# VH-VL binders against Rho GTPase-activating protein 19 (ARHGAP19): the designs that were tried, part 3

Target 1, 207 residues: Rho GTPase-activating protein 19 (ARHGAP19), of Gallus gallus (Chicken) (q5f3g0r98to304)
Amino acid sequence: MSLKRKEKGVVFGSPLTEEGIAQVSQLIEYLHKNLRAEGLFRVPGNSIRQQILKDALNSGTDIDLDSGEFHSNDVATLLKMFLGELPEPLLTHKHFHAHLKIADLTLFDEKGNKTSTPDKERQIEALQLLFLILPAPNRSLLKLLLDLLYQTAKKQDKNKMSAHNLALMFAPHILWPRNVTANDLQENITKLNNGVTFMIKHSQKLF

## First folded at step 5 (VH-VL; framework fv_zagotenemab)

Design s24 (from z1 with heavy chain Y104G)
Fold by ESMFold2-Fast, scan of step 5:
Parts: sequence; structure tokens; C-alpha cells
Structure s24 (fold): chain C 207 residues (1-207), chain A 118 residues (1-118), chain B 112 residues (1-112)
Amino acid sequence: as target 1 above (207 residues)
Amino acid sequence: EVQLVQSGAEVKKPGESLKISCKGSGYSFTSYWIEWVRQMPGKGLEWMGEIYPGDSDTKYEKNFKGQVTISADKSISTAYLQWSSLKASDTAMYYCARQEWDYGFDYWGQGTLVTVSS
Amino acid sequence: EIVLTQSPGTLSLSPGERATLSCRSSQSLVYSEGDTYLHWYQQKPGQAPRLLIYDASSRATGIPDRFSGSGSGTDFTLTISRLEPEDFAVYYCQQYDSYPLTFGGGTKVEIK
């Protein structure tokens, strides 16, 4: 089209934009004030309240998240929903196999303990490079998301959510392959979860 | 650049109140824990407690709980350590530091020397 | 509370020598997510501490490669391969495995 319209309010299910990130940043800002909530991102919210929030974000309508009308679980679930409904995952399809290879740099013994500490620096280097070449909107939102998850994990004594628990909740919503079967994804789920755990723990070093 | 700047040295008498400050700059102040560490003259480092400025959540080491108050004012990116009634045993260097969970206390303030004597 | 025991209390060495500092934890600092919650700090007289090593073995930004950390479980070591004049300082280990956070008693590396 030769005449371009200003679009606002279509946030969920649309390609990632700076305007959409601004809307979703309201959810992230609210969640930073509610990090101590037990089971944050694990305990589901109320579907009716989530739909009200989703509709408000899609319409660009201001909503007072501190009104007491909404629970932190509503906002947390909506953030996961936003990421999972993106047409392309936040980390992108093209980097899927690179993330699997990076996750392989960590070796574990029979007790699940990490046995090779030098591999951590290599994983950090590789992730820094992958994040540098992400589209600017993806990189901006990823930085905000990983910081939120890192801060959540730091309060695990209150909220009972470790970096690994958060990775289990978020990995399938930020990274998935374009052209592989569900069986192929299942074979790689442990690597994806470990990779996202690493991203959360080392988020402060990755940007 | 990231820096934490603490208030200047204090000389107080037992029973007096005191509030010292730690101002963060060059980073998102509400996104990092601020740690308080005491070092008594000629002694090692002792963790006192921490605060997350984003929601004012605090943790104290048991010996300091009720003896000091940790607070923060996020509008001016400043954390505080406060005594209602100082004791001679409070004489020490007090450091604030920024915490990253897996990177340790990566940035430290210069320290505030508190001397409590009659 | 996790108690960290550093040894020796004082290490007297000359520039150019290798320094080996020990930190022993009363409990295993187990990897839960691939990290070990043990850090090393350097403190020079009249100065604030400086982070040297995090996660037992990773050098902090700006730290020379002569500093290295190793160990797992309960036994940890900080090694300075060739002491420089500016390395004579007190070194502290710290755990972040559980609250309360605790520091070791320190090892003073002094000139012979």
C-alpha cells in the first residue's frame, strides 16, 4: 500500500515492534515490584482478568495494574502468552540449532554437577555474539525479559522459583524450531531448558 | 559507568542516631540488590543484610536484625543504613556493594567510617 | 550458617613467587544450575574490597590472568601464579549458596 496507517493496539500475535515492546514493558515493570510472589510464572492467573489486560494492551488503553483488581499471576501469565504468540520466537528460528550447540558446552557428572568451568566463558562469548546479531526489537525485549527472570530467581527464597524452574516455564515460549516435528523438539527439550537456565543466571554478562 | 558513592565519615557518641547513605549511578538502581558489609577495626568482612530497591524487600543477618534499619529511596537511587541508638561496638568501616547473584558483589562503595566513642 | 575457613591466616612471600590460598566450606556448595556460589575478593589497606573471582573459577572484569580459582564441593583454592608488588593484600572467600551470606576470615599475603 502507498498510504500507510499508524497502527496501535494490535500487540498480541503481531510481529515484534518498539511500540509493542512499550506496551509489554508495563507488565515487566509491574512484575519487578512483585518478585516475592510464591510460584510466580508457575501458578496460573485468572483467565477473565488476563483477557481484560490483553484487550487493554491491544487497544492501547491505560490500565492501573496497581488498582488491586489484578493479581501478579495474571500479569505473569499474560507476559508468557505474549511471548508464545509471537509469529517468530523471541530468540528467532534461525538461531535454534546454535542454542542447542551452545548448551552442549556444559558437561555434567552423575550427580548433575557442572564439571567443566572453562566452558562457561565460551558459552557467554557465544551468547553475546548471537544476541548482538538479533534484530534490535528482539534484543531490547530479551534484555528486559532476562533481567526480570534473573531478579525473580535471586528472590527464590521468597518465591520458590529457581532459574531452572523459570527456564522450564519460558524456554518453549522464546525458542522453537521452524521445520521439525514435536518428537525432534522433545529430544532437545533438556538442552533448551539448560540453555535458558544459563541465559537467566548469566543475563547480566550477556549484553 | 557504574558507581556507588557513600556518605562521609561520622564521629558519634553512644546513644546518638545515625543514617548513612549509598548512592548508585550508571545502572538501573531498582534492578540490583544493595548489600551492606561491616568491617570492624583489624577484622574481616561481615555481611549485615541487603535490600532490593525495586520493592524495598530486605534481608538481615540475625545479629543485625533489630539493631539497624536498611532502607532505600528509589527516586534518588540511594540506599540507607540507620541506627536509632549507636553503641561503641558499632565502630567500624561500613561498605555498600551491588550484588549480581552469580557475579558476586561486583561494585563497591568507598566505605563510610563510623567512630562511636565517649 | 555456612562457615568458610581460610588458610593460612598469613602467607609471607616475595614478588615473583606463586601464592596458593585455601578456603574450606562447612557444607558442600553444590551446583544447582551449573554454578558454584563461591567468590573471591581482594582488599588493599584503606580500600574497599574488589571482586576477583566469581563462581569459583571465573575471573571478574579487569582481573589479570595470573589470578585463578579452582575447586568444588567444600575445598576451594585461589592461585596467584607470579606475585606482583600490587598483589600484597588480604583475600576473602565468600559463599552465596545460602543465607546468611558469609565470608571467610581472610588470608593476608604479605611481603617477606
Scores: ipSAE 0.006, ipTM 0.570, lowest interface PAE 9.6, mean pLDDT 83

Design s25 (from z1 with heavy chain Y104P)
Fold by ESMFold2-Fast, scan of step 5:
Structure s25 (fold): chain C 207 residues (1-207), chain A 118 residues (1-118), chain B 112 residues (1-112)
Amino acid sequence: as target 1 above (207 residues)
Amino acid sequence: EVQLVQSGAEVKKPGESLKISCKGSGYSFTSYWIEWVRQMPGKGLEWMGEIYPGDSDTKYEKNFKGQVTISADKSISTAYLQWSSLKASDTAMYYCARQEWDYPFDYWGQGTLVTVSS
Amino acid sequence: EIVLTQSPGTLSLSPGERATLSCRSSQSLVYSEGDTYLHWYQQKPGQAPRLLIYDASSRATGIPDRFSGSGSGTDFTLTISRLEPEDFAVYYCQQYDSYPLTFGGGTKVEIK
């Protein structure tokens, strides 16, 4: 048998790589075991423990997340930080306006109905196509993230986090425009939050 | 901490106008739909309509369209259900509830009893 | 409009017994695999309805695990595995597949 060595390097603030995805996948796997934590992704963790974990991921130092040394809130906050510190949002700058148009279908469908079945199908198909044209690393990580958020929302009876609450926490960390005014951002924030809410709820259909 | 509080019971005569309220607290009022549900004495639940307070977009069940008006004042986190001219058949318990897109009515108001008699 | 038919109208049982409540939809409520637009509510006399089960099978916050929901397509079931005194109430199913939103006629679970 032969052994393959893995390169180690700075993960946070760098363009998305397979190494970065491997690191964040470990955080996501841990969080799947802790979905019942009240206020998960909303309640901040301990800044000192978060920094220790961040430094370990950046330096390639081995850290055992199952050791009991870290709270689920530490890991959840670090996942948000990772996504928010990417040089380009996970959903990409170029698709920002496409997501706004798709989000309009969730809030104001063609018949003025928020729960119309035909409009839901159209929105799902549009998102499926948009996700197919994402770079492979972005698509892979997005699938893992949306599944995590979907499973978290399904446990809202324990964790008190609805799909909308999760969208409020994550939308600013996965989608932002390259160049817009403060007014443009404020007017669009509700649409983006509703769009991400739809992505979370229907994540099982989008890939 | 999330709460919907409705106005008190009303006793009215046929032909009178009425406006009842539903005040939300403990959450972003403009981010959730407010649903209105009627329950006639001894009968089941009937969906009447809804409003999105963020932009006052409304949807009505056909039998209530034109019979009632649903409105909201986002500055005081309050939704309203209004009749211009009450009928005896409007006698019922009226509930408000909140709903996120495609999610259940997770929080309900305590109800407002409206009695219309001569 | 989508019509929800609940049966039986009244179910007379004793504490400790299993209750099985049916809700049948006039058309399919499953949009795609794993997504079902059906909720259950509990209403006690003089009280507002309380969310019990959402998306056919998920328990709401604070709901004991003796309550379970199942079913897909057009046929849905609410099961109470062992009736407690506080469970004697009227139960309503609701669909949110399409407008107008509709409720079933209700099933009253009463003491035998």
Scores: ipSAE 0.000, ipTM 0.442, lowest interface PAE 13.1, mean pLDDT 82

Design s26 (from z1 with heavy chain Y104E)
Fold by ESMFold2-Fast, scan of step 5:
Order: sequence, then C-alpha cells, then structure tokens
Structure s26 (fold): chain C 207 residues (1-207), chain A 118 residues (1-118), chain B 112 residues (1-112)
Amino acid sequence: as target 1 above (207 residues)
Amino acid sequence: EVQLVQSGAEVKKPGESLKISCKGSGYSFTSYWIEWVRQMPGKGLEWMGEIYPGDSDTKYEKNFKGQVTISADKSISTAYLQWSSLKASDTAMYYCARQEWDYEFDYWGQGTLVTVSS
Amino acid sequence: EIVLTQSPGTLSLSPGERATLSCRSSQSLVYSEGDTYLHWYQQKPGQAPRLLIYDASSRATGIPDRFSGSGSGTDFTLTISRLEPEDFAVYYCQQYDSYPLTFGGGTKVEIK
C-alpha cells in the first residue's frame, strides 16, 4: 500500500539478484512444508526471531529452518517483508496500470468468489505476456511465490487462507506505482487485491 | 517439458506386496499434488487419492483408505502407490497425474498395468 | 459423494457430424467458491487420459476450438462441432466441488 523506505543489508532492501533469490527460496521451501499452519501469512510472527533470521539471510549465514527455533509465521512474515522492501516491486512499476486494467476484466465479491467469467482467457493471455517481459530474476521469483500461494489456498480447509485472503496480504508487497499518492493507492486497493487473487488462482497457467 | 514417467507393468500373485512409482520432471515436483487414478479393464476412471510431495499430506477415497499407501520422495521427485497384500481385484491400469489449479489433471503418466492372478 | 452420470454410454457417428455428450451431477457444481467445478477428459485407446475442458467451458492448452463445454447447475454438455478421425475416443467428466473427486462413467464416441 505505501512506498518502502530504509535500505536493508545486501539481501533485504537491495535490487533483486540471483543471490537474493537463492536466500529467499529457502523461506519458500520451508513454507511448502508448513502450508497447514492456521492463518499462514496473516498471523504475525515474533519480531525478535524475524530479525535474527533476517540478519542471517543478509549475511549469507546458513540457517536450519527445521531446527524448531522458528515458527512458520516468522518465515511467512519475513517473506512478505523481503518482497515489500525491494526498491522496485516484484511486478515492476511500469506494469502497475496494466495490472489494474487486467483486474477490471474479473469481478470478485467480498468473499473472493468470482461474479464474472467472460474475460478469463483474455486475462490469462495478458498476464502471460506481462510475465514474459519481466526481468528473468523477477519472473523466476514470481513463479515460486505464486506457486506457493496457490498451494496455500488449496489447503484453506486447514489454514483458513483463501486466494483472496492471501491477495490481501501480498498485493501491497508486490505491486505499487512509482509516483504514488495516498488517493491513488486507496482507490486502487480493491483492483489490486482482485488482480492478485486471479494470479494466485490461475498461477499454473501463467508461465 | 513437464513429464510424468511411471514404472513398468507388473505381474503378481495374490498376497504379494507391490510398490509402483511415478517420477516427475520439468517442473517443481514439491509444488503440485500428484493424483492416483485406477482404471479396471474395460471400465472407467476411479480417483484413489492424492499426495502433496512438499509436506506428504495425503487424501484418500474411502474405499482405498487402508487398502493402499500413497507416499512420495521429494529428493528424487517420485510418488509411490503401494499395496501390502495384493488381491485379484487389484488388477487394473494405474495412472498418476499432476494436479493444476482447481483439480485439473493436466499431465498424466503413461500408466502402470498391474495384473494379479494365481 | 457426488455422482456424475454420463449419457449416452455409446455414441455412434461419422466424421463431420456433431457430437453432444451429457454429464449430469447429483448436486449443483456452480459458484460455491468462484467457479464451475467440472472438467472434461479425452481417452484414446491404449493411451492415458488428456485434459480437454476445465471449469466447464474453458479449453485446455492445445485443444482445438471444435471442442466446447457448456452447462450450469447439474447439467453439463461437451460438444464436438465436427468430428475428426482423431476424436473417436472415450470422454469423461470430473467434478471437484467436494471430496472425493469423482468421474462420470464415460461416453464412447465410435465410428458408425
């Protein structure tokens, strides 16, 4: 929802690199083993444990996430933090308005249920084209992220997190415009959430 | 290229154990459910169950629960379907398939024919 | 469990003809969580099944436009507008509204 400030170390707050993706991929791998955690990505983790993990990732220190020292909520929150602290959003500034227009092709109700399907194939094709022109690091990480969120949503009977709930958590961390105003962000929040919901639900077809 | 490759045909006697495999390649194996489907000779498709290799979470159709075990080894991108004691009624073609969004079985293995006879 | 009933069991047609295949669900498969919960598969003799139509009406990648799906609620139809020689196969519908996942009994489209 807002511009990110304060650069963080070599991994967090830095432009996306292959090294950074390797570090954050460890978080994604861990989360795939913990998809049943209730409120995953919604329930906050412990700030002290998150800082320890963040510092380790910034320094390139190996961390055993399966040691039992970290809760799944710590790892989930840190993944959101990583994405939100990128200098440029994962989906990029230049595609912000394209995503708003694509989102308008599908309407969802307050529960995240689809109310219109006529434009589904057009939306999929448009997103495929946008993703093809993303920088390779962005496209690779986006695929990993959307696959994770898709599988999380499939286990919503256990974790209570629908694709729409996940979109509410992630949209402001993967897509924001370059020259923001408070009014622009506020007016577009529903469209952003709907767009990301669509990306999560159809992630398997977008790459 | 996404591909599911299943183990070869098996001929077994009643009471024997069996473990058949389904190896995925060309995609992130831990990020997709693997489905198991039975097709008895001359009959239609029956869903048996599924596994998510990332955390080994399983679901079974009730008639197969306790009759078979579904497992996966993510280190070699392989899912398994196992019987502790085969019956003649287990004679069938067994397919594995990858589940895409909304339970679409978008890629299928070639099938493993299991014949159980005395 | 949701029962899917396909009819007819066998449809004997010539190339160039229209095929209309029915799948009836024992309960409604629409809009409970945003989509219509039905897929269609094609199985040729000696081959694994192949996804044709997902979410009742969307063609899977690589599927020719002569294949179309329609329907809502409990009644669904797969239509092949002009049969090609390669279309003679068995077709199955599948629901994913609830566990267990179930398939219809199949409709065999054979050469007359």
Scores: ipSAE 0.000, ipTM 0.519, lowest interface PAE 11.7, mean pLDDT 84

Design s3 (from z1 with heavy chain Q99M)
Fold by ESMFold2-Fast, scan of step 5:
Structure s3 (fold): chain C 207 residues (1-207), chain A 118 residues (1-118), chain B 112 residues (1-112)
Amino acid sequence: as target 1 above (207 residues)
Amino acid sequence: EVQLVQSGAEVKKPGESLKISCKGSGYSFTSYWIEWVRQMPGKGLEWMGEIYPGDSDTKYEKNFKGQVTISADKSISTAYLQWSSLKASDTAMYYCARMEWDYYFDYWGQGTLVTVSS
Amino acid sequence: EIVLTQSPGTLSLSPGERATLSCRSSQSLVYSEGDTYLHWYQQKPGQAPRLLIYDASSRATGIPDRFSGSGSGTDFTLTISRLEPEDFAVYYCQQYDSYPLTFGGGTKVEIK
């Protein structure tokens, strides 16, 4: 063990902590200033710049995101990478099937018949209850993330990213089942995307 | 409690300038669009334009662009609607409203009555 | 711009009766995301408008279940199953399929 240099922290790939959230919040704060960027979260960043930023966050090194050395796409891609590298998805494995059931309320009425009238109030209530029982770090980060995505979608006339487009980008990084078959994933992908779209659209009501 | 409070009634002469206000409270003011809606006496609702206070991004209905200016001061959670030179045809009730994600206006101000006469 | 036509302009009914209000759009209000941005507002004399129904069919918080919205594409309906004295008001539909945002001309529900 050396005291010769600062001990490296690990943010990416580690269980979610308040300290890790503080570091990742810097990315979210930066992205709030760059909501107009066309294709935000869809257009990939530069892999070398992303690795430099990832290394800085892992080591606790302060980095000036406003320096002009990084593009919004670098920061956006890194945020997705952070969420996807969590040992357990942000929304948790435990709640996977609950989210599928809630998403079904968009397509089916109380009798199980296909309908064009979504039960939005029931979906909101169910999500509020699920989010209330999330671990505090998960709930805190989810609130920050959904607000960012909501604000991004509100600027879709500039950035071309609707709530649905953002859901396509983020759903695989915040919710996945513990044991997956290819058929199970394919059958559920539309429901997951619709569920995350709903969360983004109604994020201001969910907490 | 979410609330939008508008400035009081105004009586003006043609050619005068005017700035009316809409103050938001009980929510994150910078996270919602503020809408301006005109209602002429005995007439229906007309959308005038909107502002996103977080970055002062604005949109106007074409007939109001150049006739009014929409602005906001996020430090005091207040949006503004202003005229450089009022006309008698500007006589109306003016409402501000908050726009929610599904583009509906969930909270409304009480209205500001503007009367322009010579 | 999208034009919303409300009919009838005035609906004269007694308390306890059913009210059916129509809103017709000049263009289809269909979103690939499954939502229809057609909303209904109620305005009582001397008051600001109040959100009643959003996304064609979802009741806003605090709105009684006697109010219901339906429709898709270009034809939308607001139904009040049994009129109460406080329901006599002007009702407006509004769209956000595209800018500029537009309102219908309103339907006045008045006591017969």
Scores: ipSAE 0.005, ipTM 0.482, lowest interface PAE 12.4, mean pLDDT 83

Design s32 (from z1 with heavy chain W101F)
Fold by ESMFold2-Fast, scan of step 5:
Structure s32 (fold): chain C 207 residues (1-207), chain A 118 residues (1-118), chain B 112 residues (1-112)
Amino acid sequence: as target 1 above (207 residues)
Amino acid sequence: EVQLVQSGAEVKKPGESLKISCKGSGYSFTSYWIEWVRQMPGKGLEWMGEIYPGDSDTKYEKNFKGQVTISADKSISTAYLQWSSLKASDTAMYYCARQEFDYYFDYWGQGTLVTVSS
Amino acid sequence: EIVLTQSPGTLSLSPGERATLSCRSSQSLVYSEGDTYLHWYQQKPGQAPRLLIYDASSRATGIPDRFSGSGSGTDFTLTISRLEPEDFAVYYCQQYDSYPLTFGGGTKVEIK
């Protein structure tokens, strides 16, 4: 007979909750110990091991990620899957166009004409305000995620993952329009990737 | 607020050892590279090397490798620059600084003046 | 090793005048991941350097709008539109296109 603690709830595919954040925080804590892994978040993990982890998190079963049974790539892929399976993206549907506009903020030249040079001061200020109006669970998880990606990019000499490479991996999993279409994402993919790159690089200023 | 506070001025003789410090506060110390920059009297800025306190990973400018040791103690948020045997040519102001993305230094320590004379 | 050459070495001006400081790179600095890694610092006598401009053109937090940076490739400029008394200092450019990180020799802006 099992003396297991009472387990209930579903983590993946459910609206973001304190319980879900606690489970995902375990994955994030593990990944912080594996920042040197080459191609982290780019190199795929093993689908069977990922499913085992997913099932355990959904059932509330404790897993020892340091057991050596799982690769860092398994945990990294599972984190992306969790974010992508949220009913609403981490950054929310209603802020999709705000993020596109923020990515398009540029300086004006001496003649008063719009330039192609980003207005980073205004971009930081706008993101600070936008993140303050996120639901508390979303803001908490976003802070943890951006800190992880920030630290991963700081170790790019070892892991070969720049902030831009990480943005390519994560942007489609944290920000998409309400009626998701490939065409909508494709038209804006460069702005979204650049926007997420900016969030990673400046994450310490955004909260 | 973010601060980097360095140890006080030192007056040493050639051949003596020295270890100066740079203490970070107001941020996650283990998440940023700490830079060491030398400025000889009346001269410009020279990059010496850097350390990532989270894992003590270091990088040196080639002319300083073997001349100094850079280390950090993450438990007290402090980085160090150390000489086993000082030379008169080590007389300089030494700055620590925090590196941000795109390799710029957003916060600087106040500097430690090291004077080496016989 | 990338060498940064700053000119002039000394610039003597009065308050209210425009200062234009040059930094030339021995190699073209590439636009990497959306940014050109050329940064400007101000150092007043007896003080640590202070970040002014990062990524060629972005003002650091707290820096007045009279400071602006421009340029690409090998030729970069720091402009102070109207000098204030507190702006008399030495200015350094810094690159990271590759290690080692290098600084220019500095331009001293002094009162005429």
Scores: ipSAE 0.370, ipTM 0.770, lowest interface PAE 3.6, mean pLDDT 88

Design s33 (from z1 with heavy chain W101Y)
Fold by ESMFold2-Fast, scan of step 5:
Structure s33 (fold): chain C 207 residues (1-207), chain A 118 residues (1-118), chain B 112 residues (1-112)
Amino acid sequence: as target 1 above (207 residues)
Amino acid sequence: EVQLVQSGAEVKKPGESLKISCKGSGYSFTSYWIEWVRQMPGKGLEWMGEIYPGDSDTKYEKNFKGQVTISADKSISTAYLQWSSLKASDTAMYYCARQEYDYYFDYWGQGTLVTVSS
Amino acid sequence: EIVLTQSPGTLSLSPGERATLSCRSSQSLVYSEGDTYLHWYQQKPGQAPRLLIYDASSRATGIPDRFSGSGSGTDFTLTISRLEPEDFAVYYCQQYDSYPLTFGGGTKVEIK
């Protein structure tokens, strides 16, 4: 005999699982059909519709997102909230400082002196290696997420959301430190936003 | 491996119609804008326009608007450039290319030579 | 439309020499995200162009480190530190600060 809780999973606020990824992939698939929505991921949806959708995903209820009952903003906000409610960030606590270091990789001039110009090739190589050591569920969902954000940014003429705008929305929901100190927070915010912007722009090269 | 493969060379007379193709492979075809670039004999590169195959959204350079039609068939990962009535001035090499986020073209087709003469 | 002027039109050099190619924009190329959308392509006779440098200074995948890009605003430079035989080609700059996308007229690097 199956217990009811075994039949219907809790998706939000729980550790990342293959079942949870399958549920969240439905939101990502829907959003790929709605990339032109102005302010996508920035403009909040309706809190009541979001709660209905969240409850349905948590209970394993099958939802028709194409029913016309839900706005793209509802689904977009819920995806963002899912990532932010994970017990451990999608990019993991372990790799927080690595991401800060990668954001600081710069070119050297012909005399061997360090410059302020980003070394994009080294940043790509470092991220490729870092993503290879992510747990498989995290890597799979990250690939789906970055593909979605990349495609959203390529429609910025319609949706008004650049890769940088999307990074401002998503960075705090996919990467945060285990031990928070007030002294480092502000300095690191810009680096993380720039790092996630880079991941979105170059997503097709990272996997 | 990412590839863009274009249709073969064409020899046409003024007034004839023509449709040339650019087939993408090795990547998500619907996720990238496809660019069309003209190069007249002995001349430089001219941007003609672009298409996003995922929804067939198009942009044209003003001098090509109404002179050519850009389209795509996502079911076969192919973009098209079409003329309803060719002119001798359309004689050129035509390239398709894939656009990355910052509006640069990372992969190019081999080109289709179109010769229009009476 | 933004006009890109490349100079010189032809640069005659020997293998091993340094090549410096200029691209000047009719308007300042500034984008709000901090990247300058100025890109460089190489075209060999009978071949399609290939990407060399994107965002003014970023080397494309597989491009040797003898190629470098620099500049901001209206003045951009492509540098080939030591010419190899395979580097003799036509080089084009390209912008997107606004539509339409435009290319420079090209600089031909030829054997002296």
Scores: ipSAE 0.326, ipTM 0.751, lowest interface PAE 4.0, mean pLDDT 88

Design s35 (from z1 with light chain D35Y)
Fold by ESMFold2-Fast, scan of step 5:
Structure s35 (fold): chain C 207 residues (1-207), chain A 118 residues (1-118), chain B 112 residues (1-112)
Amino acid sequence: as target 1 above (207 residues)
Amino acid sequence: EVQLVQSGAEVKKPGESLKISCKGSGYSFTSYWIEWVRQMPGKGLEWMGEIYPGDSDTKYEKNFKGQVTISADKSISTAYLQWSSLKASDTAMYYCARQEWDYYFDYWGQGTLVTVSS
Amino acid sequence: EIVLTQSPGTLSLSPGERATLSCRSSQSLVYSEGYTYLHWYQQKPGQAPRLLIYDASSRATGIPDRFSGSGSGTDFTLTISRLEPEDFAVYYCQQYDSYPLTFGGGTKVEIK
């Protein structure tokens, strides 16, 4: 007769935990083996297979992703769903406006006038500091995610997914405001996408 | 600290095979492309090609494709540059370097001098 | 392929003087997001090259303030405001805009 306490295994839709990150890390490890898949993160997977995989992760069931039962698109879509279903975005609500300001950092000319050229050094420095003050679970998962996306973008000749394309797919799933007007959202979408593109391209320097 | 350490100088005859190495340490070797750059005596730098050690994906400059083979063994964090049949024109210093995202080479090996003479 | 032309081939100067090195691209290096993928390396005799400036104007870690990069489109400049004895070396520019990656022919900064 089993008297052992059952551990709650709910992963999707719950606040970030070490156990949840461990489950999702299995998806990330699998995707590193499948970086050449054309349209990775863009092409949708099979909804039935995604639900089976989601249910298994929620229950803590050990899954053999290399069995051939699941396609890379199933796993990629499920990773996006996990991030988008977090109660608070991975990058947090409180840092939303900081990310918009960092995306707007530009160089000044010799006359002290603001230019349109991005200030890459200051953007990296600001993101390093901002990530340092993230909760430890958020920082750990963000590092894993950005490394995955960086490696995906480096194989764009095979998978057809640039850093910018990946940012379009992921930005709305890792950063969103608590409350915002339609006009603010329209104006900020481009800045957000550019900011996430920058994070992907420079991921190796940000941690 | 990040380091790239290359194998020692080689003296070969035309027609001989050669494999030189570049060992990375102090970073995640599978997370960065490794570049190969040739410098003939008294000449400038020439990009030869690159490899991603995580899956051994390669890119070559067209004039080196078929002349050399770039490979990597991720279990020992080592990249290789190999010739099946050396020519006198292969006499040069060969550098490996680590590529950062914007395709600049932030760390370089010390170089391997290859001399091919009859 | 993109051809990078460096000038002058040799620049003879004394310590304390200003050095201005040119790199011209056969086509524009302006990329999406506004970045310019033009990098500068320093190579001292008997040594491997060292990254000096990346993305046209950003100094690499540990590079002194006397080194600066500027330019956009097709015309780029590396400036050394006051030459130190250790600055006498060969300097190379490199582009990333497209494959194959290419280097300029180099500018040798030598003591007068």
Scores: ipSAE 0.005, ipTM 0.489, lowest interface PAE 12.0, mean pLDDT 84

Design s36 (from z1 with light chain V30L)
Fold by ESMFold2-Fast, scan of step 5:
Structure s36 (fold): chain C 207 residues (1-207), chain A 118 residues (1-118), chain B 112 residues (1-112)
Amino acid sequence: as target 1 above (207 residues)
Amino acid sequence: EVQLVQSGAEVKKPGESLKISCKGSGYSFTSYWIEWVRQMPGKGLEWMGEIYPGDSDTKYEKNFKGQVTISADKSISTAYLQWSSLKASDTAMYYCARQEWDYYFDYWGQGTLVTVSS
Amino acid sequence: EIVLTQSPGTLSLSPGERATLSCRSSQSLLYSEGDTYLHWYQQKPGQAPRLLIYDASSRATGIPDRFSGSGSGTDFTLTISRLEPEDFAVYYCQQYDSYPLTFGGGTKVEIK
């Protein structure tokens, strides 16, 4: 036969779908109204309230996030959980090494020798091309996510979350290799964090 | 492609109100802070304040807080600098500029000369 | 507030000469993410300022290789390796270590 399919209406832990994106977009819309919250995405929320939200999203139940019952930290944590529970990372496991190569793009000096200075123009061009080959649902959600993180970082004087701080919170939830080996992740952790920082900062140019 | 276009020169009397504009084009206007910089005749650059057009969040240098109002209309990609009552000491060139990451100003408007004389 | 002191106030040179402009901060300009937020602008008479150098040493788009920035902490330098006629202008440094954003008083590079 075949392996059992995910139950209808399940959002968390299932492959990314347009229906699931529509539901998780409610969290993103709410967070845009709460960009000034100190420690947004860093400070944990309440696990009971997060479970209530998760259950509602999984069942397709309408959620009134503006009721005052939920804190921005609950919603922020749930968004991270959604991304981390995807069977395949949002950026896809097969593109893991491409992102590492993009992070290593550097300028050439006047003599044509490779330097240690990042080639930001080429990095942007490479990311634009890489994102075009993402599945449409992945690209759509990535655009929404990076815009949210970009807007959050623009409010860092109030929320204390720089693009780099947000990258530390999100990189392990959106980008990992096909293999789940400590050596692969450990070796490249700085490059992954810097790569996601770059994506957040330049999100307005990438889509 | 990216441009900031400011309104034309103004000649005003003390006590009059004034609102000058800075229109952005060629980029996502709501995604960048817009800066206002004053340059008194024959003097250097001084930062006045900034606005984030996406939510109209503002920050002012202390000496300009209460003296001017910074606002934006994201529907027409335009930021504004406004005085309720001008003084002769407000005579200056006023620039708007777009803030990039790391707090540098990558694109500037052409400037609006404001002359306040009795 | 952080005060930026530029020196000299006026630098009189001929085309082809090297220009070295100083900007000194009243406090150390360090950012935790490895960048120093000190930036340089060029302003010609009757024109808006133009970004030259950002993050102490990065050249802005379209800026010729003869312009370079260096320094860290409190002492920063803008160097123009060989002055061209179009380089005679006023140069301003600008910081963000903290609000308010501040500019130096400017250095005027003029023809001798």
Scores: ipSAE 0.355, ipTM 0.755, lowest interface PAE 3.4, mean pLDDT 87

